# Designs tried in a protein design chat: VHH binders against Mitotic checkpoint protein BUB3.3 (BUB3.3). Part 36

Target 1, 314 residues: Mitotic checkpoint protein BUB3.3 (BUB3.3), of Arabidopsis thaliana (Mouse-ear cress) (f4i241)
Amino acid sequence: MSGDRLEFENPIEDAVSRLRFSPQSNNLLVASWDSYLRLYDVESSSLSLELNSQAALLDCCFENESTSFTSGSDGFIRRYDLNAGTVDTIGRHDDISTSIVYSYEKGEVISTGFDEKIKFWDTRQRESLVFSTDAGGAVGCVTVSGNNLVVCVDASMHIYDLRNLDEAFQSYASQVEVPIRCITSVPYSRGYAVGSVDGRVAVDFPNTSCSSEIKYSFRCHPKSRNGRLDGVCINAIEFSPCGSGTFVTGDNEGYVISWNAKSRRRLNELPRYSNSIASLAFDHTGELLAIASSHTYQDAKEKEEAPQVFIHRL
Below, E stands for the ipSAE of ESMFold2; O stands for the ipSAE of OpenDDE; V2 stands for 0.75 times the mean of E and O plus 0.25 times the DockQ between their complexes.

## First folded at step 18 (VHH; framework vhh_7nfr_2)

Design T6 (from R1 with S50A; at its last look DockQ between E and O 0.69; V2 from the best seeds 0.76)
Fold by ESMFold2, look of step 18:
Structure T6 (fold): chain B 314 residues (1-314), chain A 121 residues (1-121)
Amino acid sequence: as target 1 above (314 residues)
Amino acid sequence: QVQLQESGGGLVQPGGSLRLSCAASGFTFSSYAMSWVRQAPGEGREWVSAISWSGKTTFYADSVKGRFTIARDNVKNTLYLLMDSLKSDDTAVYYCAKHKYGIPWARFDYWGQGTQVTVSS
């Protein structure tokens, strides 16, 4: 294991679903199936707040330093006032809501889920729900970059132009041809990196005119490398924000591996964590990596262990 | 008290069809994902199918895709498994299982007693 383990007065009682750093500070959101959204100040090594939401939380995002949102197993979209320590609901999906992101370009919250909807929320309006459209299937993961929203449905990336949501989305098959487990945007590029349920990573460049941006894929672990078997799932992919092409993957075997997307090389592998890697997050400078070592319920034979969150300095 | 009661099993010829039902009580059925799990003689339990709490999204093991259909009725608090084109390999005890949350990949916290399905000529 690597990095400084975060300490919580009340231990996290079920899976960590998502870690997010603030884009402006080293405040870290921790979303958990135990229904709490936690805000941790990494600079002072202290827990700032814990807010109960009454459902397993599946994703979270910052709007700004004072406001955040979650999506959850009951489909409710919840807004958190991080200064006042309060939570309220702004709307709901008609099934579990798997992902939530904030679009700074639109000033809107975007949520997705198993009701096959993409919903757009603007809390500056009397009615928060401002747009809803079909995703073409159950959404598993999402990324937003500039004016592009990408939602993953099975093995496909469905790409929406945020400037023209009335148009049908463009669908692009991922190279992995199996369900996409995680997706992230490539900084300073039109590209996306995806991780699959079967241990593959693909870097894809839908709708690019740049000839040097050629899509590629690879397996993070060889099938029988060091006695390992098929079935490794890539649970998390995150790029360093500094534009170096460095990204990290986290898998359900507890490995965190860094790669360079430009050179296509494996750079470094951290000592194995005791649980699956459920989430990874870079701080806004790229100097810190938050790592959630947490059971993800990806194997019926798995025994859950207390989740842990680590801060690794790069 | 959570109760799950399966019914609809029986003996059927290869190529035949069956509909399994699972009556649920003692919890808010519409808040939880549900699954069917089966166990063949001398083998471990095999997950068969899952359904999200609204019923909108369904999942199937590769061995049953295209032949089985999971469904739920949140008014009657009943889970169904419609099995078509049955094969000998489908012979098993079929269990209704409740997921801990509305999340169809969360661990199970309650099981039914099972209903026997036998496919033979």
Scores: ipSAE 0.709, ipTM 0.876, lowest interface PAE 1.1, mean pLDDT 88
Fold by OpenDDE, look of step 18:
Structure T6 (fold): chain B 314 residues (1-314), chain A 121 residues (1-121)
Amino acid sequence: as target 1 above (314 residues)
Amino acid sequence: QVQLQESGGGLVQPGGSLRLSCAASGFTFSSYAMSWVRQAPGEGREWVSAISWSGKTTFYADSVKGRFTIARDNVKNTLYLLMDSLKSDDTAVYYCAKHKYGIPWARFDYWGQGTQVTVSS
């Protein structure tokens, strides 16, 4: 297997849901269904923190080097003081909370859930909930870049301006006609890329004054090439932060593939991992790629082995 | 100890209706997603329906969509399956199952003993 496997004194007992690198260091958050948020120092190859949240963690994000947030299966949004090693509850959804992101522009945590709500939290205030709006359906995934919040509901995309949250300023069907599994924003642009449950990637860069529109979709593993009758779910998609236009995909069959968004070319394929790719994360330099090989509970063919996290140097 | 006990099964004619109940105990029922799973004679287990811990989100197999309704009463610690427009193909033992971690797409960690549903003329 390509990359260095992270060693945990206490093994992860169930699925990894999200990997996130810190914005300035090589600290890696590992959220998992075993209810633990782990902070791993990749530079020292050591686990620095392990905190129990009592619920399965479905997503996590950094605010900064000392503060992170999670969304839980119990609907709670939790804040973690990574220095003090403490956890507190910020608020709750009325159903499973599935996604959480931090808006640096607004200085707020944004969470979504099966309650079809988008909630905005200001953790600096006593009453942390500052705004709540209806997503119009069960939210599958979200991403935020600058003032743009993109919310995926089934095969549809809704774009919100964080400066005006009254309604989505744009709503449209994705290039994929099936549910979207994952979404990521393109660095330094309003662009986004999505992965679908049937193995398609759609890339959309809006036309700006400085760039022409890029809009296309493709199958990561064409049926004709792999003899596959059915597509394989794309669980993760991430852009390199260096602005090169390179992004990586991870799927249910354990493949990590890099692509050039501009040229629409496949760049590289890592050796197949033993389990599904549940999550991918670049460090802030783009030199490191964290890979979670883990059961996603979406396909019966997935292995029930302990999840593994790898660091791949690019 | 976690206990799940199904009831409400029986013999019904095609086009008829049944309501299944599952009484849950030994865990915080309101914190976990629940499902109904059925097994027809000579066949494997088939997932039928799931419901989130809050009851706000429901899921259905295509085979039962529009005919079955899953519901729960968190105060009574009871899961329900309302079955309408029953067909012969719905004949099976119906099991109540608890999801691990309260996630409706997670594996099941506990099962009931099942209740027999027979649809015949």
Scores: ipSAE 0.866, ipTM 0.936, lowest interface PAE 0.5, mean pLDDT 93
ESMFold2 (binder alone), look of step 18: mean pLDDT 88; pTM 0.891

Design T7 (from R1 with K65R; at its last look DockQ between E and O 0.82; V2 from the best seeds 0.82)
Fold by ESMFold2, look of step 18:
Structure T7 (fold): chain B 314 residues (1-314), chain A 121 residues (1-121)
Amino acid sequence: as target 1 above (314 residues)
Amino acid sequence: QVQLQESGGGLVQPGGSLRLSCAASGFTFSSYAMSWVRQAPGEGREWVSSISWSGKTTFYADSVRGRFTIARDNVKNTLYLLMDSLKSDDTAVYYCAKHKYGIPWARFDYWGQGTQVTVSS
């Protein structure tokens, strides 16, 4: 395992679902199934806030340094005032809300869930819910970059232009052809990368002729290593924001591996973490990588020990 | 005190149908994901199907997909498994299981006593 372990006065009591760095600072959000959203100041090595909700948290995002949101098992979308230390609700999905992201381009929160909806929230408006559309299935993960929103349902991807939400810009099954577990946007590109439940990564550029020319997939752990055709679930995939083409994958066996998207080469592998990699996050400069070593409930062989969060310096 | 009580099992011929029910009490049923799990004689437990807390999203093992339907009634606090085109391989004790959260892949924290389904010619 690598990096400095974060210390929590009150231990994290159940799975970590999502780590997120602020786009402006090295404040780190930690969302957990134990119902707490935690804000950690990496620069001072201290826990700033620990805010209880009523549900297992499945995702989180920053709006800005003072405001964040979560999605959770009860479908509520919760808003957190990080200065006042308060929590309230702005709305709800009619089932589990699996993902939540903030669009800085639109100034809106976007949430998705098992009610098969994509919901858009603007807390500047009298009524926070400003748009809702049908995803055609239970949404597993999403990414947003500029005006580009990518929504994953099983192995299918829908690419939306946030300026025109009538229909998906492009809709197709992913190159991995099995359920997508995680997705991230490729920096300085209209592309994205996905990780699958069976250990594959695909990098897709679905715009016009570029998408037909730049598309590839590979397995993070070759099948011959285990003597099996199926690999280990890729739980997290994140690009360095520096534009180098470097990205990292985290799998359900505790491996964090770095890659170069252009050269398609494996760059480095961190020492194995004791538990599954549930989430990865780069800080806004690309100098730090936050790593959640936590059970994910995807394999009966996982250890259900207290989750750990590490900061690895690049 | 969580209670899960299965019913509706019995003896049926191959190709026949059964409807299993699971009456739930002692918790807010509509807040939790639920599953059916089965156990054949001399074998381990096998996951069959899961359903999200609203009932909107369902999951099935490949061995039962297209033949079984999971459903729930959050007014009556009851979980169902509609079993069609039964095969001898479906012979097992069927258990109702509660997930710890409204998340249908979370661990189970409570089980029913089970109901026997026997498919024989």
Scores: ipSAE 0.764, ipTM 0.898, lowest interface PAE 0.9, mean pLDDT 88
Fold by OpenDDE, look of step 18:
Structure T7 (fold): chain B 314 residues (1-314), chain A 121 residues (1-121)
Amino acid sequence: as target 1 above (314 residues)
Amino acid sequence: QVQLQESGGGLVQPGGSLRLSCAASGFTFSSYAMSWVRQAPGEGREWVSSISWSGKTTFYADSVRGRFTIARDNVKNTLYLLMDSLKSDDTAVYYCAKHKYGIPWARFDYWGQGTQVTVSS
């Protein structure tokens, strides 16, 4: 296995749902189904904080170095003061909350859930909910970049302009005909990449150099279809923040593969991890890649091993 | 202690209808997703349907979609399965199962004893 394995005094007892690096440091958030949000200092190789949230955490995000948010299985949106070690509830969905992101443009937390709602929270206000809209279906994943919010419902994508939330700016079927499992935004562009449940990646972003759109899809493991109709689920996709066009994919077979979005070439494949790749995260420099090897509960073939988190230096 | 008790099974003719119930106790029922799982004679367990803790989101196996309806009453701590247009292939022991963490795609941590459903002419 490539990379340094993080050591936790208290082992993660169930699935890691999301890894997130802080925007300015090498602090890593680890959200897991065991109801704990963990903050790990990668530089010192030490766990700095562990907070119990009573519910399984399905997603997390940073606002800044001192504040993070989670979405929980109980529908609650929680705020964490990472310095004080305190947790506050800021709101709730009427069903499972599955995704949470922070919009730096609006200064708001955006959450989605199985209640088919997109909720916007201003954590500076006593009444934190500032807006709620219908997504038109159960939201699977979301990403935000600048003023663009992309919401995935099954195999469809809905793009919202955060400046005008009355209606989706654009709604269309993705390049994949199957449900989208993960989505990420392309740095410094309005583009996005998605991973599908059948092992496809679809990329769509404007080429700034040619003023032409880059739009294509491919299968990460074309050989895996030796007679099998179903590919391997892509659970995670992340772009390097360096703007190089490099992105990484993680799948249910434990493969982490890097790609060049512009050239459409496979760059590198890490040694196979023992479990599914549940989450990937770049640090702010793009030099570190955090990898969660964890059961995702999506495939019966997944191993019920204790989750592991690795830091890989690129 | 967590307890799940199924009821409502029985003998029914093809095309008939049954309503299964699962009485839950020993945990906060309204916080957990629930499922129905069935096991036919000589076969493995087959997932039938799931419902989120709020009841707003439901999931169905292809084999039962359009015929079965999963529902819950969080006040009564009861899970339901409405089965319409029953077929011989629906013959099985039906189990109520609790999901861990309230997530409908998580593993089951508790099961009921099951109720027999027999579809025969």
Scores: ipSAE 0.868, ipTM 0.937, lowest interface PAE 0.5, mean pLDDT 93
ESMFold2 (binder alone), look of step 18: mean pLDDT 87; pTM 0.888

## First folded at step 19 (VHH; framework vhh_7nfr_2)

Design U1 (from T2 with Y110H; at its last look DockQ between E and O 0.89; V2 from the best seeds 0.84)
Fold by ESMFold2, look of step 19:
Structure U1 (fold): chain B 314 residues (1-314), chain A 121 residues (1-121)
Amino acid sequence: as target 1 above (314 residues)
Amino acid sequence: QVQLQESGGGLVQPGGSLRLSCAASGFTFSSYAMSWVRQAPGEGREWVSSISWSGKVTFYADSVKGRFTIARDNVKNTLYLLMDSLKSDDTAVYYCAKHKYGIPWARFDHWGQGTQVTVSS
């Protein structure tokens, strides 16, 4: 286990689904199946807010320092006023909503779910729902970068151009042959990194001809268990914002490993956490890594200890 | 008070078909993911299939994929399992299980009493 454990006055009572740092500060959102969205000020080591949404939260995002959103098990998309401490519903999916992201380029909230829809919400309008399109299947995870939205359905990435949403999405088969569990955008290129349910990582560079950005994949094996033959689900993958090519993976056995995407080398392996790694997040400077050690129910043999959140200084 | 009552089990020959039902009451059925789990004599429980709360997304164990179909009727508050091409290995008590949330991989918080399925020549 590594890093400083965050202390919560009221313990987190079920799975942590997502950690997100603010793009402007070291405020950290913690979304949990216990129905609370928590805002933690990492610099002051204090909990700023706990807001009840009345459903298990599957994802969260910041719009800005005052406003955030969640997607939930009941399909509702909720907006949080972080200054007033209030929650309101802006819309709903017709099954669970698995992911939610904010597009700064579009000024819109984008949500996905098991109703096989991608929904676009603009809270500046009287009717928040401004666009809805078919995802081509049940959406497992999503990332947005600039004008590109990537929606993962099984082993495929469906790439949408946010400037031309009437156009058909570009289908890109990831190098993994099994469902994609997590995806993140490469911060210095038009590439993506994905983690699979069977322990593979693929770094892909769709629509690029740069020779330094040749796609590749590998099986993620902790050094501590070098003799293991089968893969373990990669639950989280995140790049450092610094452009160095550093990224981290978190797996369902509690291992956090850092890698360099440019040199294709393992950099560091943290001591094993007691629970699965459910989420990872870099702060905006790349100096801090938030780590959720929490069961994910992706394996029946997961440890059943209380969820914990750690801050690891790099 | 959550109640789950399975029915439709019985004796069937290999290659036959059977339809299980699970009547649900005491909770808002359409808000929760549901599953079928089976237990053969002297063995542990084996997950069979799960379905999302709207019914749009389904999951199957490899051992039953292509032979079993899970379905739900949110008007009748009933979960179903249509079992085709039955094999002796399918002999078990089949349980209806409620997930804690609308999340079809969340833990179970309630179980039915089970219905016996026996596949023999």
Scores: ipSAE 0.762, ipTM 0.895, lowest interface PAE 0.8, mean pLDDT 89
Fold by OpenDDE, look of step 19:
Structure U1 (fold): chain B 314 residues (1-314), chain A 121 residues (1-121)
Amino acid sequence: as target 1 above (314 residues)
Amino acid sequence: QVQLQESGGGLVQPGGSLRLSCAASGFTFSSYAMSWVRQAPGEGREWVSSISWSGKVTFYADSVKGRFTIARDNVKNTLYLLMDSLKSDDTAVYYCAKHKYGIPWARFDHWGQGTQVTVSS
């Protein structure tokens, strides 16, 4: 297996839902369904923090090196003081909260869920709901870039201007005619890339003064052995922060593949992992790629084994 | 102890309707997604429908979409399956199932005993 496997004294007892690197260090958040948020220091190869959240964690994000947030299956949004090792609830959805992101532009945490709400939270105050709006459906995944919030509902994408949250200023069907499983923003651009449940990747870069429009979709996996184009779900898609235009995909067959967004060419394929790729994360330099090999409960072929997290040096 | 008890099954003619109920106890019903799963004779278990713990989001198998409706009453701790336009292929034992962690795509951690639905002329 390519990369260094992280060693946990206590194994992760259920699915890893999200990996996130801190913005300035090599600290890695590991959110999992076993209700634990783990902070791992990749530099020292040690677990620095393990906090129980009482609910399955579906997503996590950093505000900064000392503060993180999670979305839970119980609908609660939780704040973590990573230095003090404390957890506080800051709010709740009326159904499972599936996604959480931090907007550096607004200085707010944004969460979504199956209650069809987009909620904005002031991180400075307990239970400080700043704003709530309807997403028009159950939200599967979200990403934020600058002032743009992209919300995925089934096979549709809705783009919100964070400066005016009354309505989505743009709504359209994805290039993929099937439900979107994951989304990521393109660094230094207003672009985004999505992965679908049938193994498609769609990349969309709006025409800006600095770049030509890039809009395309492709299937990530070659012909399955049985000749049936049974698409393999893309669970994770992430762009390298270095601005190279390189992004990586992770799928239910355990493949991590890197791509050039401009040329649409496959760059590299890592050796197959034993389980599905549930999450991917680049460190802030783009030199490290964290990989979660974990069941996702989407494919019967997935192994019921403890999830593994790897660090791959690029 | 978690308990799930299905009811409402029976014999119905093709094109008929049935309403299944599942009474839940022993856990906080309103905190967990629920599903219906069926098993036809000689066949494996087939997922039919799921509902989020709030009831706001529902999911259906293609085979039942447009004909079946999943619903829940969190006050009564009851899960429902409204089955319309029933077909012979719908003949099966129908099970109520609880999702782990309250996540509708998670594995099931508890099952009911099932109720028989027979669609025959």
Scores: ipSAE 0.878, ipTM 0.941, lowest interface PAE 0.5, mean pLDDT 93
ESMFold2 (binder alone), look of step 19: mean pLDDT 89; pTM 0.906

Design U2 (from T2 with Y110V; at its last look DockQ between E and O 0.88; V2 from the best seeds 0.83)
Fold by ESMFold2, look of step 19:
Structure U2 (fold): chain B 314 residues (1-314), chain A 121 residues (1-121)
Amino acid sequence: as target 1 above (314 residues)
Amino acid sequence: QVQLQESGGGLVQPGGSLRLSCAASGFTFSSYAMSWVRQAPGEGREWVSSISWSGKVTFYADSVKGRFTIARDNVKNTLYLLMDSLKSDDTAVYYCAKHKYGIPWARFDVWGQGTQVTVSS
């Protein structure tokens, strides 16, 4: 296992669902099914706060250094004041809320859920819910980049233009052709990288006019390829924030592998972690990679060991 | 006391239908995802179907898609499984199971006693 393991005052008692670094600092959010949102200062190696949300958390995001949000199993969207150490509810989905992201271009929180809705929240308004639209199905994962929001339903990417939400979304079929498990935006283009439930990665460029942006896909496996990892779910995919084309994948067998999207080459493979890779996050500089080794219940034979979070220095 | 009580099993001919019910008590039924799981003699338990806490999203094993329908009534605190076009390999004890959270892929924490379904000619 690579990296320094984080220590928590109160142990994480159930799955880690999402890790997120602050866009401005090395503060790390840790969302867990044990209902706690934890804020960890990686620079000082200390837990800053631990706030109860009363539901299993499925996703989290920063608005800024003082404000964050979660989505969870009860459908409530919760706002956290990280300075005051308080939690408040701002609204709800009518089933579990699977994802939550912040759009800096729009200045709004965006959440999705099994009620097949995409909801937009602006806490600067008297009523936080400012818009709601159809996702076209139960949402599995999302990414936001600039004015584009992509919501994944099965093997399809549903693409929304945040400047014109009155228009219907564009449906784009992924090359993986099986359910998409994770998605991330390519930081230097209008492309997207996806990981599938059966171990494939695809890089797609919907509506590109650039002839050099050619979509591709490959099967993700460790160097020692024994066939044992064939069909292993890709739980996480993230780009380094620098323009080098580096991205990482984390699978349900505990492998973290780095790749270069421009050269289409494997770069490095970290020593196997003891449990599934549930989440990955780069810090804002690309110098640190946070890794959650945690059960995800994607395989009946998963280890049920206590979740661990590691910081790997690049 | 948290309890799940299945009913509606029985002996049917191939091609027949059955409706299973699971009465839930002792917990807030509408806060939790629910599933049906079956076990044939001498085999391990096999997941059949799951349903989200609102009932909006359902999941089915490939072996039962198009033949079985899962449903829930959050007013009556009851889970259902409508089984159509039954085959001999559907013969099993069918269990109602409660997920630990409102998440339909979370671990089960409560099981019913099971109801026998037998399909024979």
Scores: ipSAE 0.748, ipTM 0.890, lowest interface PAE 0.9, mean pLDDT 89
Fold by OpenDDE, look of step 19:
Structure U2 (fold): chain B 314 residues (1-314), chain A 121 residues (1-121)
Amino acid sequence: as target 1 above (314 residues)
Amino acid sequence: QVQLQESGGGLVQPGGSLRLSCAASGFTFSSYAMSWVRQAPGEGREWVSSISWSGKVTFYADSVKGRFTIARDNVKNTLYLLMDSLKSDDTAVYYCAKHKYGIPWARFDVWGQGTQVTVSS
């Protein structure tokens, strides 16, 4: 297996839902369904913090090096003081909260859930709901870039301007005709890439003054041994922050593949992991790629083994 | 003790309707997504429908979409399956199941005993 496996004194007992690197260091958040948020120092190869949230964690994000947030299966949005090792509830959805992101532009945490709400939270105050709006459906995944919030509902994408949250200023069907499983923003651009449940990747770069429009979709066909083009779910898609246009995909067959967004070429394929790729994360330099090999409960072929997290140096 | 108890099954003619109920006890029902799963004779278990813990989001298998409706009453701790336009292929034991962590795509950690649904002319 390519990369260094992280060693946990206490193994992760259920699915890893999200990996996130801190914005300035090589601290890695690991959110999992076993209700623990873990902070791992990749430099020292040590677990620095493990906090129990009492609910399955579906997503996590950093505000900064000392503060993180999670979305839980119980609908609660939680704030973590990573220095003090404390957890506080800041709000709740009326169903499972599936996604959480931090808007640096707004200085707010944004969460979504199956209550079909997009909620904005002031991180400075307890239970400080700033704004709530309807997403028009159960939200599967979200991403934020600058002033744009992209919300995925089934196979549709809705783009909100964070400066005017009354309505989505753009709504359209994705290039994939099936539900979107994951979404990521393209660094330094207003572009987005999505992965679908049937193994499609769609890349959309709007025309900017600096770049030509790039809009295409393709199927990530791992060489299925059995010749059956059965679509494999893309669980994770992430762009390298270095601006190279390189992005990586992770699928239910355990493949991590890197792509060039401009040329649409496959760059590299890592050795197959033993389980599905549940999450991917680049560090802030793009030199490290964190990989979660974990069941996702989406494929019957997935192994019921303890999740593993790897750090791959690129 | 955590328990799920199905009821409402029976014999119905093709094109008929049935309403299944599942009474939940021993856990906070309103905090967990629930599903119906069926097993036909000689076949494996087939997922039929799921509902989020609030009831706002529902999921259906293609085989039952448009014909079946999943619902829940969190005050009564009861899960429902409204089955319309029943077909012979719908004949099965129908099970109520609780999702772990309240996540509708998570594994099931509690099952009912099942109720028999027979569609026959």
Scores: ipSAE 0.881, ipTM 0.943, lowest interface PAE 0.5, mean pLDDT 93
ESMFold2 (binder alone), look of step 19: mean pLDDT 89; pTM 0.903

